# Ledger of designs, part 6: VHH binders against Leucine-rich colipase-like protein 1 (LRCOL1)

Target 1, 137 residues: Leucine-rich colipase-like protein 1 (LRCOL1), of Homo sapiens (Human) (a6ncl2)
Amino acid sequence: GYGPQKKLNLSHKGIGEPCRRHEECQSNCCTINSLAPHTLCTPKTIFLQCLPWRKPNGYRCSHDSECQSSCCVRNNSPQELCTPQSVFLQCVPWRKPNGDFCSSHQECHSQCCIQLREYSPFRCIPRTGILAQCLPL

## First folded at step 27 (VHH)

Design f13 (from e11 with T52Y Y54S)
Fold by OpenDDE, last read:
Structure f13 (fold): chain B 137 residues (1-137), chain A 124 residues (1-124)
Amino acid sequence: as target 1 above (137 residues)
Amino acid sequence: QVQLQESGGGLVQPGGSLRLSCAASGFTFSSHEMSWVRQAPGEGREWVSSIYSSGDETYYADSVKGRFTIARDNVKNTLYLLMDSLKSDDTAVYYCARDHWDSSGYWTEMFDVWGQGTQVTVSS
């Protein structure tokens, strides 16, 4: 009995070709490959994962998963942008340096927003002392 | 000569509005952060509001937040303070000042240029 020849549905689409399903692609990976809302045959990762294209640093994002860096945070701009992770692989928002105007401690890299004088604006101030206290000097 | 000149002060009733202006001259206005500071009779100077050189970010004292708006026109070299919902406690001389920040000294002057001030009186 001639068993049903499994039509080897040979994935015929190469990288960059429009696709609808993974099986259409020679790579067996059909995903978003750019900012364009189109699915294309995409190469798998080194780990043979079929992953959608992620936004590089500087692109507007809404979630960490959108970013190549896996870090979507508010930067110096009011917009959330894909941002590189810290050297400790932490996804931290940009915070204001010392001397910048601030309205809360959380805005400052120092975590210290203080009004040094009653007539002066609040500014990010470095923490001082052994206990790194947020005190006006 | 570096100068700041305030205008627009006056007598208003509680709940009224005023617009203060500060004309800057003698320096590159667009490169400096600016602030409004007020001084009530018998009291010390109180910070009111600050604005970055670009105008993109503004800051307010809690006492004026939601009522006052700081703005600037870098083409006209003018700083503004829009004051809405004025209260008796807002009565003061209002000064515009050029911000000065020196990271080396916490005790340095916070402002290096001051206007002469404009009187705002809120009285029913």
Scores: ipSAE 0.729, ipTM 0.939, lowest interface PAE 0.5, mean pLDDT 89
Fold by ESMFold2, last read:
Structure f13 (fold): chain B 137 residues (1-137), chain A 124 residues (1-124)
Amino acid sequence: as target 1 above (137 residues)
Amino acid sequence: QVQLQESGGGLVQPGGSLRLSCAASGFTFSSHEMSWVRQAPGEGREWVSSIYSSGDETYYADSVKGRFTIARDNVKNTLYLLMDSLKSDDTAVYYCARDHWDSSGYWTEMFDVWGQGTQVTVSS
């Protein structure tokens, strides 16, 4: 083998101290280790990997990479949540059935969100026609 | 008998606030989606806001979004509309209405029960 490695630059920070680079930490691991968005000096895993903590299902997210499931989607909520992937490893949001209130076509399983009358709310309606156009019934 | 009764309307100045109530009786209020609809003088009825039976999601017409808040109390069987920053073009009779769900997926009749309406007048 090779001789002893020289000390890391600025490797004085302990677990829980704020950091920007791995080498600032005695653990040589600067990553997210909790719900807080800031990187902190963190212990490596048993296999000596410096891995970020990821959010469990049900936590708010902005990107798939924040989630243990690797799936950040909007289901029956106005905000995106960490969600289990499907049996086929797909991030597929649940979409609203016909009759549900909606604000956009994308919320609906039919992908049709329209207001049928001036006095009615916008609702998911069945798609009509051979061309699958979003038409009033 | 199934009944909806609105209250809380009145005369208010521009920029003012009102809280409308709709008392429901004769049906299981907590199992029905509910809406507010308004009709200005000489015009047709216009959708204002809707709320799920549980109260967990709310929807608003663009003309009232950010100014009106729909809410429900499933214990007291009451639907509410909190109206803030009122404008003269909000002058109308406001109706509460019970959603008519069609199990076949066709939407030929949207509301099967209507209240009598309550007058809201926004004038200096």
Scores: ipSAE 0.296, ipTM 0.774, lowest interface PAE 2.9, mean pLDDT 79
Fold by OpenDDE, last read:
Structure f13 (fold): chain B 137 residues (1-137), chain A 124 residues (1-124)
Amino acid sequence: as target 1 above (137 residues)
Amino acid sequence: QVQLQESGGGLVQPGGSLRLSCAASGFTFSSHEMSWVRQAPGEGREWVSSIYSSGDETYYADSVKGRFTIARDNVKNTLYLLMDSLKSDDTAVYYCARDHWDSSGYWTEMFDVWGQGTQVTVSS
Protein backbone atom coordinates (compact mmCIF):
# COMPACT_ATOMS: atom_id res chain seq x y z
CA GLY B 1 0.00 0.00 0.00
CA TYR B 2 1.50 3.33 -1.08
CA GLY B 3 1.10 5.33 2.11
CA PRO B 4 -0.37 8.80 1.62
CA GLN B 5 2.53 10.92 0.43
CA LYS B 6 2.49 13.54 3.15
CA LYS B 7 2.19 16.57 0.97
CA LEU B 8 4.92 18.45 2.76
CA ASN B 9 2.91 21.60 3.06
CA LEU B 10 6.04 23.64 2.43
CA SER B 11 4.71 26.47 4.56
CA HIS B 12 5.88 29.46 2.57
CA LYS B 13 7.58 32.03 4.72
CA GLY B 14 5.92 35.38 5.14
CA ILE B 15 7.34 38.80 4.46
CA GLY B 16 10.26 39.62 6.71
CA GLU B 17 11.19 36.04 7.51
CA PRO B 18 14.73 34.82 6.84
CA CYS B 19 15.11 32.92 3.61
CA ARG B 20 17.72 31.42 1.33
CA ARG B 21 15.70 30.84 -1.83
CA HIS B 22 12.87 32.61 -3.58
CA GLU B 23 10.64 29.55 -3.42
CA GLU B 24 10.74 29.57 0.39
CA CYS B 25 8.75 32.77 0.42
CA GLN B 26 5.06 33.22 -0.21
CA SER B 27 6.06 36.21 -2.30
CA ASN B 28 8.50 34.06 -4.24
CA CYS B 29 11.07 36.75 -3.51
CA CYS B 30 14.05 36.30 -1.21
CA THR B 31 16.44 39.25 -1.30
CA ILE B 32 18.52 41.69 0.71
CA ASN B 33 16.16 43.97 2.58
CA SER B 34 18.51 46.45 4.27
CA LEU B 35 22.09 47.52 4.81
CA ALA B 36 22.48 44.36 6.78
CA PRO B 37 23.37 41.54 4.44
CA HIS B 38 20.40 39.42 5.44
CA THR B 39 18.12 37.86 2.93
CA LEU B 40 14.46 38.10 3.83
CA CYS B 41 11.22 37.30 2.15
CA THR B 42 10.42 40.53 0.38
CA PRO B 43 7.38 41.73 -1.49
CA LYS B 44 7.68 42.04 -5.21
CA THR B 45 7.40 45.41 -6.84
CA ILE B 46 4.20 46.58 -8.48
CA PHE B 47 5.66 45.12 -11.64
CA LEU B 48 6.12 41.73 -9.93
CA GLN B 49 9.87 42.15 -9.81
CA CYS B 50 11.99 40.73 -7.04
CA LEU B 51 14.58 43.40 -6.42
CA PRO B 52 17.18 43.74 -3.72
CA TRP B 53 17.05 46.65 -1.37
CA ARG B 54 18.93 49.66 -2.64
CA LYS B 55 20.48 52.47 -0.68
CA PRO B 56 18.50 55.64 -0.24
CA ASN B 57 19.82 59.07 -1.10
CA GLY B 58 22.72 60.25 0.99
CA TYR B 59 24.24 56.83 1.59
CA ARG B 60 27.74 55.96 0.52
CA CYS B 61 27.95 53.99 -2.66
CA SER B 62 30.38 52.66 -5.20
CA HIS B 63 28.05 51.92 -8.09
CA ASP B 64 24.82 53.31 -9.47
CA SER B 65 23.14 49.95 -8.96
CA GLU B 66 23.50 50.26 -5.21
CA CYS B 67 21.25 53.28 -5.08
CA GLN B 68 17.49 53.51 -5.18
CA SER B 69 17.99 56.47 -7.47
CA SER B 70 20.37 54.48 -9.65
CA CYS B 71 22.78 57.37 -9.25
CA CYS B 72 26.04 57.17 -7.34
CA VAL B 73 28.15 60.29 -7.83
CA ARG B 74 30.53 62.64 -6.13
CA ASN B 75 28.61 65.75 -5.29
CA ASN B 76 31.13 68.31 -4.08
CA SER B 77 32.34 65.65 -1.68
CA PRO B 78 35.29 63.30 -1.68
CA GLN B 79 32.78 60.49 -1.19
CA GLU B 80 30.37 59.05 -3.66
CA LEU B 81 26.79 59.20 -2.44
CA CYS B 82 23.48 58.02 -3.71
CA THR B 83 22.01 61.10 -5.31
CA PRO B 84 18.44 61.78 -6.36
CA GLN B 85 17.60 61.86 -10.01
CA SER B 86 14.89 64.08 -11.35
CA VAL B 87 13.92 65.87 -14.48
CA PHE B 88 16.16 68.62 -13.21
CA LEU B 89 18.83 66.48 -11.63
CA GLN B 90 20.49 64.02 -13.90
CA CYS B 91 23.01 61.52 -12.68
CA VAL B 92 26.09 63.45 -13.68
CA PRO B 93 29.35 64.10 -11.96
CA TRP B 94 29.46 67.21 -9.89
CA ARG B 95 30.17 70.31 -11.90
CA LYS B 96 31.09 73.79 -10.82
CA PRO B 97 28.28 76.13 -9.91
CA ASN B 98 27.77 79.55 -11.41
CA GLY B 99 30.42 82.03 -10.38
CA ASP B 100 33.26 79.55 -10.03
CA PHE B 101 36.47 79.82 -12.01
CA CYS B 102 36.64 77.52 -14.99
CA SER B 103 38.79 76.53 -17.93
CA SER B 104 36.19 74.81 -20.09
CA HIS B 105 32.45 74.65 -20.57
CA GLN B 106 32.40 71.04 -19.36
CA GLU B 107 33.56 72.07 -15.93
CA CYS B 108 30.44 74.12 -15.34
CA HIS B 109 27.01 72.95 -14.36
CA SER B 110 25.71 75.51 -16.82
CA GLN B 111 28.05 74.19 -19.49
CA CYS B 112 29.05 77.80 -20.00
CA CYS B 113 32.52 79.04 -19.12
CA ILE B 114 33.14 82.57 -20.37
CA GLN B 115 35.31 85.59 -19.76
CA LEU B 116 33.12 88.60 -19.07
CA ARG B 117 36.00 91.08 -19.34
CA GLU B 118 39.40 90.84 -20.99
CA TYR B 119 41.02 91.54 -17.65
CA SER B 120 38.86 89.06 -15.70
CA PRO B 121 39.09 85.28 -15.27
CA PHE B 122 36.79 82.79 -16.90
CA ARG B 123 33.76 81.88 -14.80
CA CYS B 124 30.82 79.55 -14.98
CA ILE B 125 27.88 81.63 -16.15
CA PRO B 126 24.22 80.69 -16.44
CA ARG B 127 22.88 80.24 -19.95
CA THR B 128 19.81 82.26 -19.09
CA GLY B 129 19.37 86.00 -19.10
CA ILE B 130 21.26 88.78 -20.81
CA LEU B 131 24.51 86.81 -20.79
CA ALA B 132 23.22 83.91 -22.84
CA GLN B 133 26.50 83.70 -24.76
CA CYS B 134 26.69 79.93 -24.48
CA LEU B 135 23.44 79.32 -26.23
CA PRO B 136 23.66 76.43 -28.59
CA LEU B 137 23.85 77.63 -32.14
CA GLN A 1 43.26 101.13 4.43
CA VAL A 2 42.85 98.33 1.90
CA GLN A 3 46.04 98.10 -0.14
CA LEU A 4 47.90 95.93 -2.59
CA GLN A 5 51.57 96.52 -3.33
CA GLU A 6 53.40 94.73 -6.11
CA SER A 7 57.15 94.15 -6.18
CA GLY A 8 59.76 92.06 -7.96
CA GLY A 9 59.48 93.52 -11.43
CA GLY A 10 62.55 94.34 -13.49
CA LEU A 11 64.50 93.84 -16.67
CA VAL A 12 65.13 90.25 -17.75
CA GLN A 13 66.39 88.54 -20.86
CA PRO A 14 64.19 86.28 -22.96
CA GLY A 15 64.04 82.83 -21.39
CA GLY A 16 64.69 84.30 -17.97
CA SER A 17 62.65 83.99 -14.81
CA LEU A 18 61.12 86.49 -12.44
CA ARG A 19 59.11 86.30 -9.24
CA LEU A 20 56.53 88.93 -8.49
CA SER A 21 55.07 89.52 -5.06
CA CYS A 22 51.98 91.36 -3.96
CA ALA A 23 51.64 92.39 -0.34
CA ALA A 24 48.07 92.74 0.85
CA SER A 25 46.95 94.84 3.81
CA GLY A 26 43.81 96.27 5.34
CA PHE A 27 41.58 93.27 4.63
CA THR A 28 41.25 89.54 5.28
CA PHE A 29 43.47 88.31 2.46
CA SER A 30 42.67 84.64 3.04
CA SER A 31 38.98 85.25 2.30
CA HIS A 32 39.46 86.67 -1.17
CA GLU A 33 40.20 85.30 -4.57
CA MET A 34 43.16 87.05 -6.14
CA SER A 35 44.34 87.70 -9.67
CA TRP A 36 47.20 89.00 -11.72
CA VAL A 37 46.45 91.31 -14.61
CA ARG A 38 48.94 92.85 -16.99
CA GLN A 39 48.95 95.80 -19.36
CA ALA A 40 51.37 96.01 -22.23
CA PRO A 41 52.25 99.38 -23.74
CA GLY A 42 49.43 100.63 -25.94
CA GLU A 43 47.25 97.62 -25.08
CA GLY A 44 44.33 97.04 -22.76
CA ARG A 45 44.49 95.15 -19.50
CA GLU A 46 44.77 91.38 -19.91
CA TRP A 47 43.93 88.73 -17.35
CA VAL A 48 46.94 86.57 -16.50
CA SER A 49 46.05 84.29 -13.63
CA SER A 50 43.66 83.74 -10.74
CA ILE A 51 43.74 81.75 -7.53
CA TYR A 52 41.05 80.74 -5.07
CA SER A 53 41.22 81.89 -1.48
CA SER A 54 42.44 78.47 -0.33
CA GLY A 55 45.14 78.37 -2.98
CA ASP A 56 44.08 74.87 -4.07
CA GLU A 57 42.93 75.83 -7.53
CA THR A 58 44.65 78.07 -10.03
CA TYR A 59 43.75 79.35 -13.48
CA TYR A 60 45.82 80.81 -16.27
CA ALA A 61 45.42 82.60 -19.52
CA ASP A 62 46.46 80.49 -22.48
CA SER A 63 49.29 82.91 -23.22
CA VAL A 64 51.03 82.11 -19.93
CA LYS A 65 49.88 78.56 -19.24
CA GLY A 66 52.78 76.24 -18.50
CA ARG A 67 55.16 79.15 -17.90
CA PHE A 68 53.62 81.10 -15.05
CA THR A 69 52.61 79.88 -11.60
CA ILE A 70 50.33 81.77 -9.28
CA ALA A 71 50.60 81.07 -5.57
CA ARG A 72 49.65 82.61 -2.28
CA ASP A 73 50.72 82.63 1.34
CA ASN A 74 47.72 83.46 3.45
CA VAL A 75 49.83 83.69 6.59
CA LYS A 76 52.04 86.34 5.02
CA ASN A 77 49.17 88.01 3.17
CA THR A 78 51.16 87.72 -0.03
CA LEU A 79 50.30 86.78 -3.59
CA TYR A 80 53.01 85.53 -5.92
CA LEU A 81 53.54 85.12 -9.62
CA LEU A 82 56.39 82.91 -10.71
CA MET A 83 57.26 83.67 -14.30
CA ASP A 84 59.45 81.26 -16.22
CA SER A 85 60.50 81.18 -19.85
CA LEU A 86 59.75 84.84 -20.25
CA LYS A 87 59.13 86.26 -23.70
CA SER A 88 59.25 89.76 -25.13
CA ASP A 89 55.45 89.67 -25.33
CA ASP A 90 55.34 89.33 -21.55
CA THR A 91 56.60 92.92 -21.23
CA ALA A 92 53.95 94.79 -19.29
CA VAL A 93 52.99 96.41 -16.06
CA TYR A 94 51.75 93.62 -13.82
CA TYR A 95 48.97 94.38 -11.37
CA CYS A 96 47.75 92.48 -8.39
CA ALA A 97 43.98 92.65 -7.99
CA ARG A 98 41.38 91.48 -5.52
CA ASP A 99 38.51 89.72 -7.20
CA HIS A 100 34.99 90.89 -6.62
CA TRP A 101 32.29 88.67 -8.00
CA ASP A 102 28.71 89.92 -8.03
CA SER A 103 26.06 87.48 -9.11
CA SER A 104 23.25 89.87 -8.34
CA GLY A 105 21.28 90.57 -11.50
CA TYR A 106 23.95 91.15 -14.14
CA TRP A 107 26.74 88.73 -13.16
CA THR A 108 29.51 91.30 -13.08
CA GLU A 109 33.16 90.43 -12.70
CA MET A 110 35.27 93.22 -11.31
CA PHE A 111 38.34 93.92 -9.30
CA ASP A 112 37.64 96.25 -6.41
CA VAL A 113 41.25 96.66 -5.25
CA TRP A 114 44.31 97.21 -7.44
CA GLY A 115 47.96 97.62 -6.76
CA GLN A 116 50.11 100.30 -8.36
CA GLY A 117 51.69 97.71 -10.60
CA THR A 118 55.24 96.55 -11.19
CA GLN A 119 57.07 96.86 -14.50
CA VAL A 120 58.32 93.71 -16.17
CA THR A 121 60.52 94.22 -19.21
CA VAL A 122 61.73 91.29 -21.25
CA SER A 123 64.44 92.39 -23.66
CA SER A 124 67.69 91.12 -25.07
Scores: ipSAE 0.718, ipTM 0.940, lowest interface PAE 0.5, mean pLDDT 87
Fold by ESMFold2, fold request of step 28:
Structure f13 (fold): chain B 137 residues (1-137), chain A 124 residues (1-124)
Amino acid sequence: as target 1 above (137 residues)
Amino acid sequence: QVQLQESGGGLVQPGGSLRLSCAASGFTFSSHEMSWVRQAPGEGREWVSSIYSSGDETYYADSVKGRFTIARDNVKNTLYLLMDSLKSDDTAVYYCARDHWDSSGYWTEMFDVWGQGTQVTVSS
């Protein structure tokens, strides 16, 4: 029959169904919950908050809002990445740990990006002894 | 048994294109970084390209940047190298290799598993 289908359509959707408004979902929570660019009916947190999933540091991004840190910046990288935010609410450089592939010394926490052998990739390596010195602090 | 098997090599004219494949078996392919390494006649091995286990980051030697593309399919356990604008200097045996990093620092071998190689010949 004819009835209040707008309210039923807005309140009956289960987790994972596409939505545009919170009230379409049984959870009353319509937000981004993955890397996909569309919103889905999503569970609220234990504190009853409807929070979007956001990318950790080091993930590629286009906008600050994609990142858990609220920082999407190009820090000597070919592409924008999610980076840490300081306690003073400013974006700080994220730097790769030892063992990660790299293109420049500045990408690495160690400030050392080298190719150990002709057949090896460039990697962030520990700054050890005098022989591994790459940049002064 | 851990194996890497390259295929797709052959003879190609300068400026041509070629697609190499590397089938992986006997290990969890999606948890390992992978690389392509080549060896020209009479030369040592030379790094070509590397890719993260997720496939989201790629790295290239300067000699191939802009011409080669590394990719992986973690469902089919296959590594690829798409080679465009091939030159005579690209003539080599191409190997796929499984990356190895020792948490204690440097490791004697940077790769612990190698394929048999596939020949790529660019002749004018």
Scores: ipSAE 0.347, ipTM 0.792, lowest interface PAE 2.4, mean pLDDT 78
Fold by OpenDDE, fold request of step 28:
Structure f13 (fold): chain B 137 residues (1-137), chain A 124 residues (1-124)
Amino acid sequence: as target 1 above (137 residues)
Amino acid sequence: QVQLQESGGGLVQPGGSLRLSCAASGFTFSSHEMSWVRQAPGEGREWVSSIYSSGDETYYADSVKGRFTIARDNVKNTLYLLMDSLKSDDTAVYYCARDHWDSSGYWTEMFDVWGQGTQVTVSS
């Protein structure tokens, strides 16, 4: 008995066409391809992976996985943005420069948040000279 | 002329609330960080609170954290200090000050413009 010929559903949808399933696409990849909540036939990566579109640098994010850079961090704004990784491929949060107000040492690029005077706010201070140990004067 | 003028001080009972205002003139208020500083009788000046120019970030001394709120209206060129749950220890002259940061010296003044101050007295 001739078994049911699996109708090779020839994927007919090209890149950029709306899809619901991978097999609809000639690329065999149906995924989110933009900021739009729509799934489109998408090319696979050079490693034959079907990956969703990720946000470029500067876009708002909540998780590293949302970003093309795989790095979602707070920068000089209260918002988390997709940010390029460091030269060492590290996702590091932005830290405040010298002179900025701070509440903890970890907020500062200098790792030093101190109150220079009793009447002044806490600021990120460079760890140089007499302040090398990050001690209040 | 660059100036700051505080108002809203007065006598209040413990647990009471006050709202201080600081009217700024003679400079671009929206471009400057602002602070409140207080001085109790016989004591030195004490930092109370600071706010960034945008108003998005605020900082407080531990002694006032959770009780005081710093705010600003850049359209009205006004700095505010909302003081709740006032205590006797909050009795002081309250000053608004324009923040000044100079990275060139550790001994520089942290503020370049001061108001005349407003008296806050917390007493039963």
Scores: ipSAE 0.752, ipTM 0.946, lowest interface PAE 0.5, mean pLDDT 89

Design f14 (from e11 with H32Y)
Fold by ESMFold2, fold request of step 28:
Structure f14 (fold): chain B 137 residues (1-137), chain A 124 residues (1-124)
Amino acid sequence: as target 1 above (137 residues)
Amino acid sequence: QVQLQESGGGLVQPGGSLRLSCAASGFTFSSYEMSWVRQAPGEGREWVSSITSYGDETYYADSVKGRFTIARDNVKNTLYLLMDSLKSDDTAVYYCARDHWDSSGYWTEMFDVWGQGTQVTVSS
């Protein structure tokens, strides 16, 4: 035979499978996306372009190029996140809005991360009360 | 018709593993945050784990952290819970739940669609 080991049959991987080259994918499109650090078989655009996915605001990042906004910043949060870009191309600080999942008060714009019920996840909620305390509604 | 259907539960020995699946239909699965919730016999429901719509962030109750892993496949419209190092306290009916959070900030109803549940029993 040709050799002792042959590679798997290329060009048959479906959308979402790990890849290194376009030709491994039935879509002929192997690019990065915001959900995984490695490249995945991805659908091409309506104009048949194989474009990398970039992360929307609020997603964890390490470099500006990972973000649709081109803004990857660490405000006073524990990690860098994709943040909005102003009309003047300046990165605007991001903290999670009310309703987002959280694990600490500091992740939230309200600085209020609580579990409303035992069966509920922790979420950012607005502050309430005379001193704007972090209390359930 | 919006539906969530759990599977993969069963009887397992302490220290064992199970993988739960939740098949979603009738809605745009990738637009919703999803959670696992459990209910032990004679107890109220307890939050287990949650995952963002894109799957980039995962959250766990302290009781399961380090032992359970939540994941989703937005192409197959399926939510998963990989349970490792199971203990008798993990015995419960496990529910898959869709989050309904209004952008206006209402907090009174967080889950609007629930599955029927799948039984997990950890018995020596």
Scores: ipSAE 0.391, ipTM 0.803, lowest interface PAE 1.8, mean pLDDT 80
Fold by OpenDDE, look of step 27:
Structure f14 (fold): chain B 137 residues (1-137), chain A 124 residues (1-124)
Amino acid sequence: as target 1 above (137 residues)
Amino acid sequence: QVQLQESGGGLVQPGGSLRLSCAASGFTFSSYEMSWVRQAPGEGREWVSSITSYGDETYYADSVKGRFTIARDNVKNTLYLLMDSLKSDDTAVYYCARDHWDSSGYWTEMFDVWGQGTQVTVSS
């Protein structure tokens, strides 16, 4: 059986529509748009918090707050983009893959930047195991 | 034929400057990362500096940081090493090398092409 069609309360503004007060929105949230100084109806979180509209992944950003992911980081391009957070809900900047030149451990996806040989440049090196330490051979 | 040829080496006094050049031929120069490696008398080879294919990033050994500058001209197929504030410890044969990253087996990096080297002597 078709469950009761929730009567769309036509009197309230939907997500993304302009608003002046929270009560105007179906979500009961009227917040500033991250893209422009306009107030729009935005989703309400499980914690009953009103969040401004934020940019999806791949969009150019300047701050974490602009992104739906709450993560604005530089990737392999000179631009900062909204990026997904890790499984641990951390915003981690783009890191170099194995084999790339590096200057510090933090630059590498493996978090391991080492000189394999005395006559070799420093490169990102994979680590084996969670407890593996990144030490030069 | 793939070839690298260094030039610009010589005798300089401490504190002096020198510019090394490496002419590349026989391959697409802009497709390869390049490095300078030196070997002092009685010592092993030591990595000096590396540069990405298009020169967007440069890397240096701690011993030469702030004094040496690696550069490349992909139009001229030439690698450069600008050496300033030279020290006696910089005395070595300097080689340009084409970087080769081998992902076969365990991660190994190597240089698959070497120049003949150019002698740099820093002495008062």
Scores: ipSAE 0.385, ipTM 0.773, lowest interface PAE 1.0, mean pLDDT 85
Fold by ESMFold2, fold request of step 28:
Structure f14 (fold): chain B 137 residues (1-137), chain A 124 residues (1-124)
Amino acid sequence: as target 1 above (137 residues)
Amino acid sequence: QVQLQESGGGLVQPGGSLRLSCAASGFTFSSYEMSWVRQAPGEGREWVSSITSYGDETYYADSVKGRFTIARDNVKNTLYLLMDSLKSDDTAVYYCARDHWDSSGYWTEMFDVWGQGTQVTVSS
């Protein structure tokens, strides 16, 4: 040959490989895909958007932009947490749906965290019917 | 086909430590919440600890909080219970259980698969 030549083969990198530009990736998407700050070749969404990974609800945060919900709020926790937006696009404290494990009534959307049997874990349950009043936990 | 098998029980002195294992087979372990339940001689079964399917949340009975640690390895399909600062009150048969939460009609915790249990004895 004619000596060393650096030639970048565009669109050759697979998912998870380090990148600086979208064009380096087969996916044409070079973005943050985890808590680590470096960019990697990442799949586009079903809507063909190249979106950075953001924290799901319940993760500790310091800024709204870290969260999928765009809400980083302090609720009944000493730490700010990623929390769902309301229907009016306002940030509200996230609480667990019925069926989720819990340790206190306040964690549950229903405000009801009980152990149904001595061998069962505590779970969020609905307040209506026989269980209209929750036991203290 | 679906099986849970506990191991790691034994005799230990008060203040000692023990690690229980629960090997899962015949089902997709990572799709299920898992629990440890214990039964002392002559007593009913008592919940000890639970862990979500991804392992991101753990829960403990007040009697074991701060002393026991539940963990799971979804690659090895194994549930663990690390038991520290053991007391005579911890003497029991320890079971791992696969959880099925049924909200349809009855709001019932459904442990549909249980292991055979492993004996833990803390000398009095």
Scores: ipSAE 0.403, ipTM 0.816, lowest interface PAE 1.9, mean pLDDT 79
Fold by ESMFold2, fold request of step 28:
Structure f14 (fold): chain B 137 residues (1-137), chain A 124 residues (1-124)
Amino acid sequence: as target 1 above (137 residues)
Amino acid sequence: QVQLQESGGGLVQPGGSLRLSCAASGFTFSSYEMSWVRQAPGEGREWVSSITSYGDETYYADSVKGRFTIARDNVKNTLYLLMDSLKSDDTAVYYCARDHWDSSGYWTEMFDVWGQGTQVTVSS
């Protein structure tokens, strides 16, 4: 058609072919459709939306946007995982309740992991309300 | 009647291994966290290891990490401590204890049931 050198809707890559832009695809949808890191020509939904596949809860992630939950956090784990958001749509790390065994302050909701006596295990302990300190009771 | 009974202690050379057992009776063993605590000659009691009621998490004092393994058998109502690479510093009476966290008081650890202990002596 018109226009100096703009190629308009002439690429007809099929589903599953590598792409960089939507218009390279017959579907006009170039997005992530699996765990593979590159974009592929992908079918749109029945509502004509070009949506990227996102990881379910429990999958390893680096960014919130990788997850169906939109929540990529580090809970009691050495790596970040896709995690359900709270009822109020807050993306917060799950942490152990008071009374649970622990190895570090960061594991606990209270952020207090204390051994109260030499013969006791380390446990998540409630933080004092007056001082907001991580002290033995 | 709630009881804990340790067994499996003895004399062993440095680098040796022992397996301690703790037989539980008179309570629902699978509902309780359990701990091993030891007392060296002339010293106070020292925490060694703890295990959750289902056995899905285990915790160890720094002095025994990588050498000791805590386990439980909720069918046989038995707690175990597998002790490898024993050192003279491990010489102590070893107790099993029923662990109870009481939030109604000052948020203190409660060991409301203790065994009688089993002696472990590491000496050449």
Scores: ipSAE 0.456, ipTM 0.839, lowest interface PAE 1.7, mean pLDDT 80
Fold by OpenDDE, fold request of step 28:
Structure f14 (fold): chain B 137 residues (1-137), chain A 124 residues (1-124)
Amino acid sequence: as target 1 above (137 residues)
Amino acid sequence: QVQLQESGGGLVQPGGSLRLSCAASGFTFSSYEMSWVRQAPGEGREWVSSITSYGDETYYADSVKGRFTIARDNVKNTLYLLMDSLKSDDTAVYYCARDHWDSSGYWTEMFDVWGQGTQVTVSS
């Protein structure tokens, strides 16, 4: 029986070498390794996946898939940035801390935007308890 | 000495426009959020508008939203209030105020510095 000739995939390029195709690399993985549009031979993940480099937190992004965190959201700036996911692994936008001006409850980390006095602006106010009414302490 | 001084008030017809200015001195103006507050005759003080330290965000009372514009020039140490489509109900003394927020003190004054105010009268 003629055993399948193992096509010696002469993958000649090591990790970090420029590549155009996966087959050029010993790792069989040619992907983007940085913000630069250059493709390099890259090691596969522990799950044998060939994944492109993803942007760390704080970098500008347009899609969740660009970020290491898988979370691209608008922060306090008009720009979308790669942001850590919440403790609950949710990709949530940055919310205003207590004391910041606000126009809606949803803008505040506390989920409470209140005008404390008739002559004062609306500000994010801390809530007593997660399920507590939006009342100032 | 820390000081705020309003100017630009006056008599205007309904539908008219005014531009108020508030000159700040004696402190680092760019480090503070600023607000406009007004007081109509026989009424309490009413919040009008606020602006962040760098002017990146602005906030307005519902009564003035779409008609008034708050702005600041941190180089000139000046706060502005552009008032368009003025109504009789806008008649008040307008004050500029330096915002003071203490997250630990809910009962503290929201403003620590006030101007003397400028009179705005909207009348036919």
Scores: ipSAE 0.729, ipTM 0.934, lowest interface PAE 0.5, mean pLDDT 88
Fold by OpenDDE, fold request of step 28:
Structure f14 (fold): chain B 137 residues (1-137), chain A 124 residues (1-124)
Amino acid sequence: as target 1 above (137 residues)
Amino acid sequence: QVQLQESGGGLVQPGGSLRLSCAASGFTFSSYEMSWVRQAPGEGREWVSSITSYGDETYYADSVKGRFTIARDNVKNTLYLLMDSLKSDDTAVYYCARDHWDSSGYWTEMFDVWGQGTQVTVSS
């Protein structure tokens, strides 16, 4: 007689409980759900995906994938931060305002990086008047 | 009184190194971007390098890239220029200057405070 297979009542862990494997969780999802390096039983997405927690806007990041916004860019600080995407769902890096030092046109909000004097550094310059085409004087 | 004072210039052989210093006084040094400008005999002034207020970004003229390093110590109110692999063409009076940006005028001076300069001579 095949003895009753003791259904190992694997006491599935609830949401928020520490876990090591997906199967430990009732949700079948064990992932990082905060800045803490701990894995917890996490609910799946509406698409039944088990996704790790992503950083909200303003947090330091190294890659777009770390951010809830999927956008990790340098802003006015030397640090890359999770940043909201543009209204067009584009991850656009912060550009320097007029007056800031620059090395390329692309760094400037004006898209114009010019050396106004031979003895002066390159700066982001408004594209107005004779500088409308961003040509050096 | 607002002032800048350069030091560290001298005679050096080609391939040699120098470290220039610029002592700032009379103003909040950490609030200003700073630059080095040089002037060779018979030539106009040439921008050499610039550094942001906190030193997070540095910029160099193409002629000195890879050889010169600009740095600052905001606690000591001092700007530095480390010059390596010096060439004869680097011979000039080197000035430290406080950057002044006025968005209202394209023809204004880009610096409002200058040091007296320090002579750097690169010769065999």
Scores: ipSAE 0.618, ipTM 0.892, lowest interface PAE 0.6, mean pLDDT 88

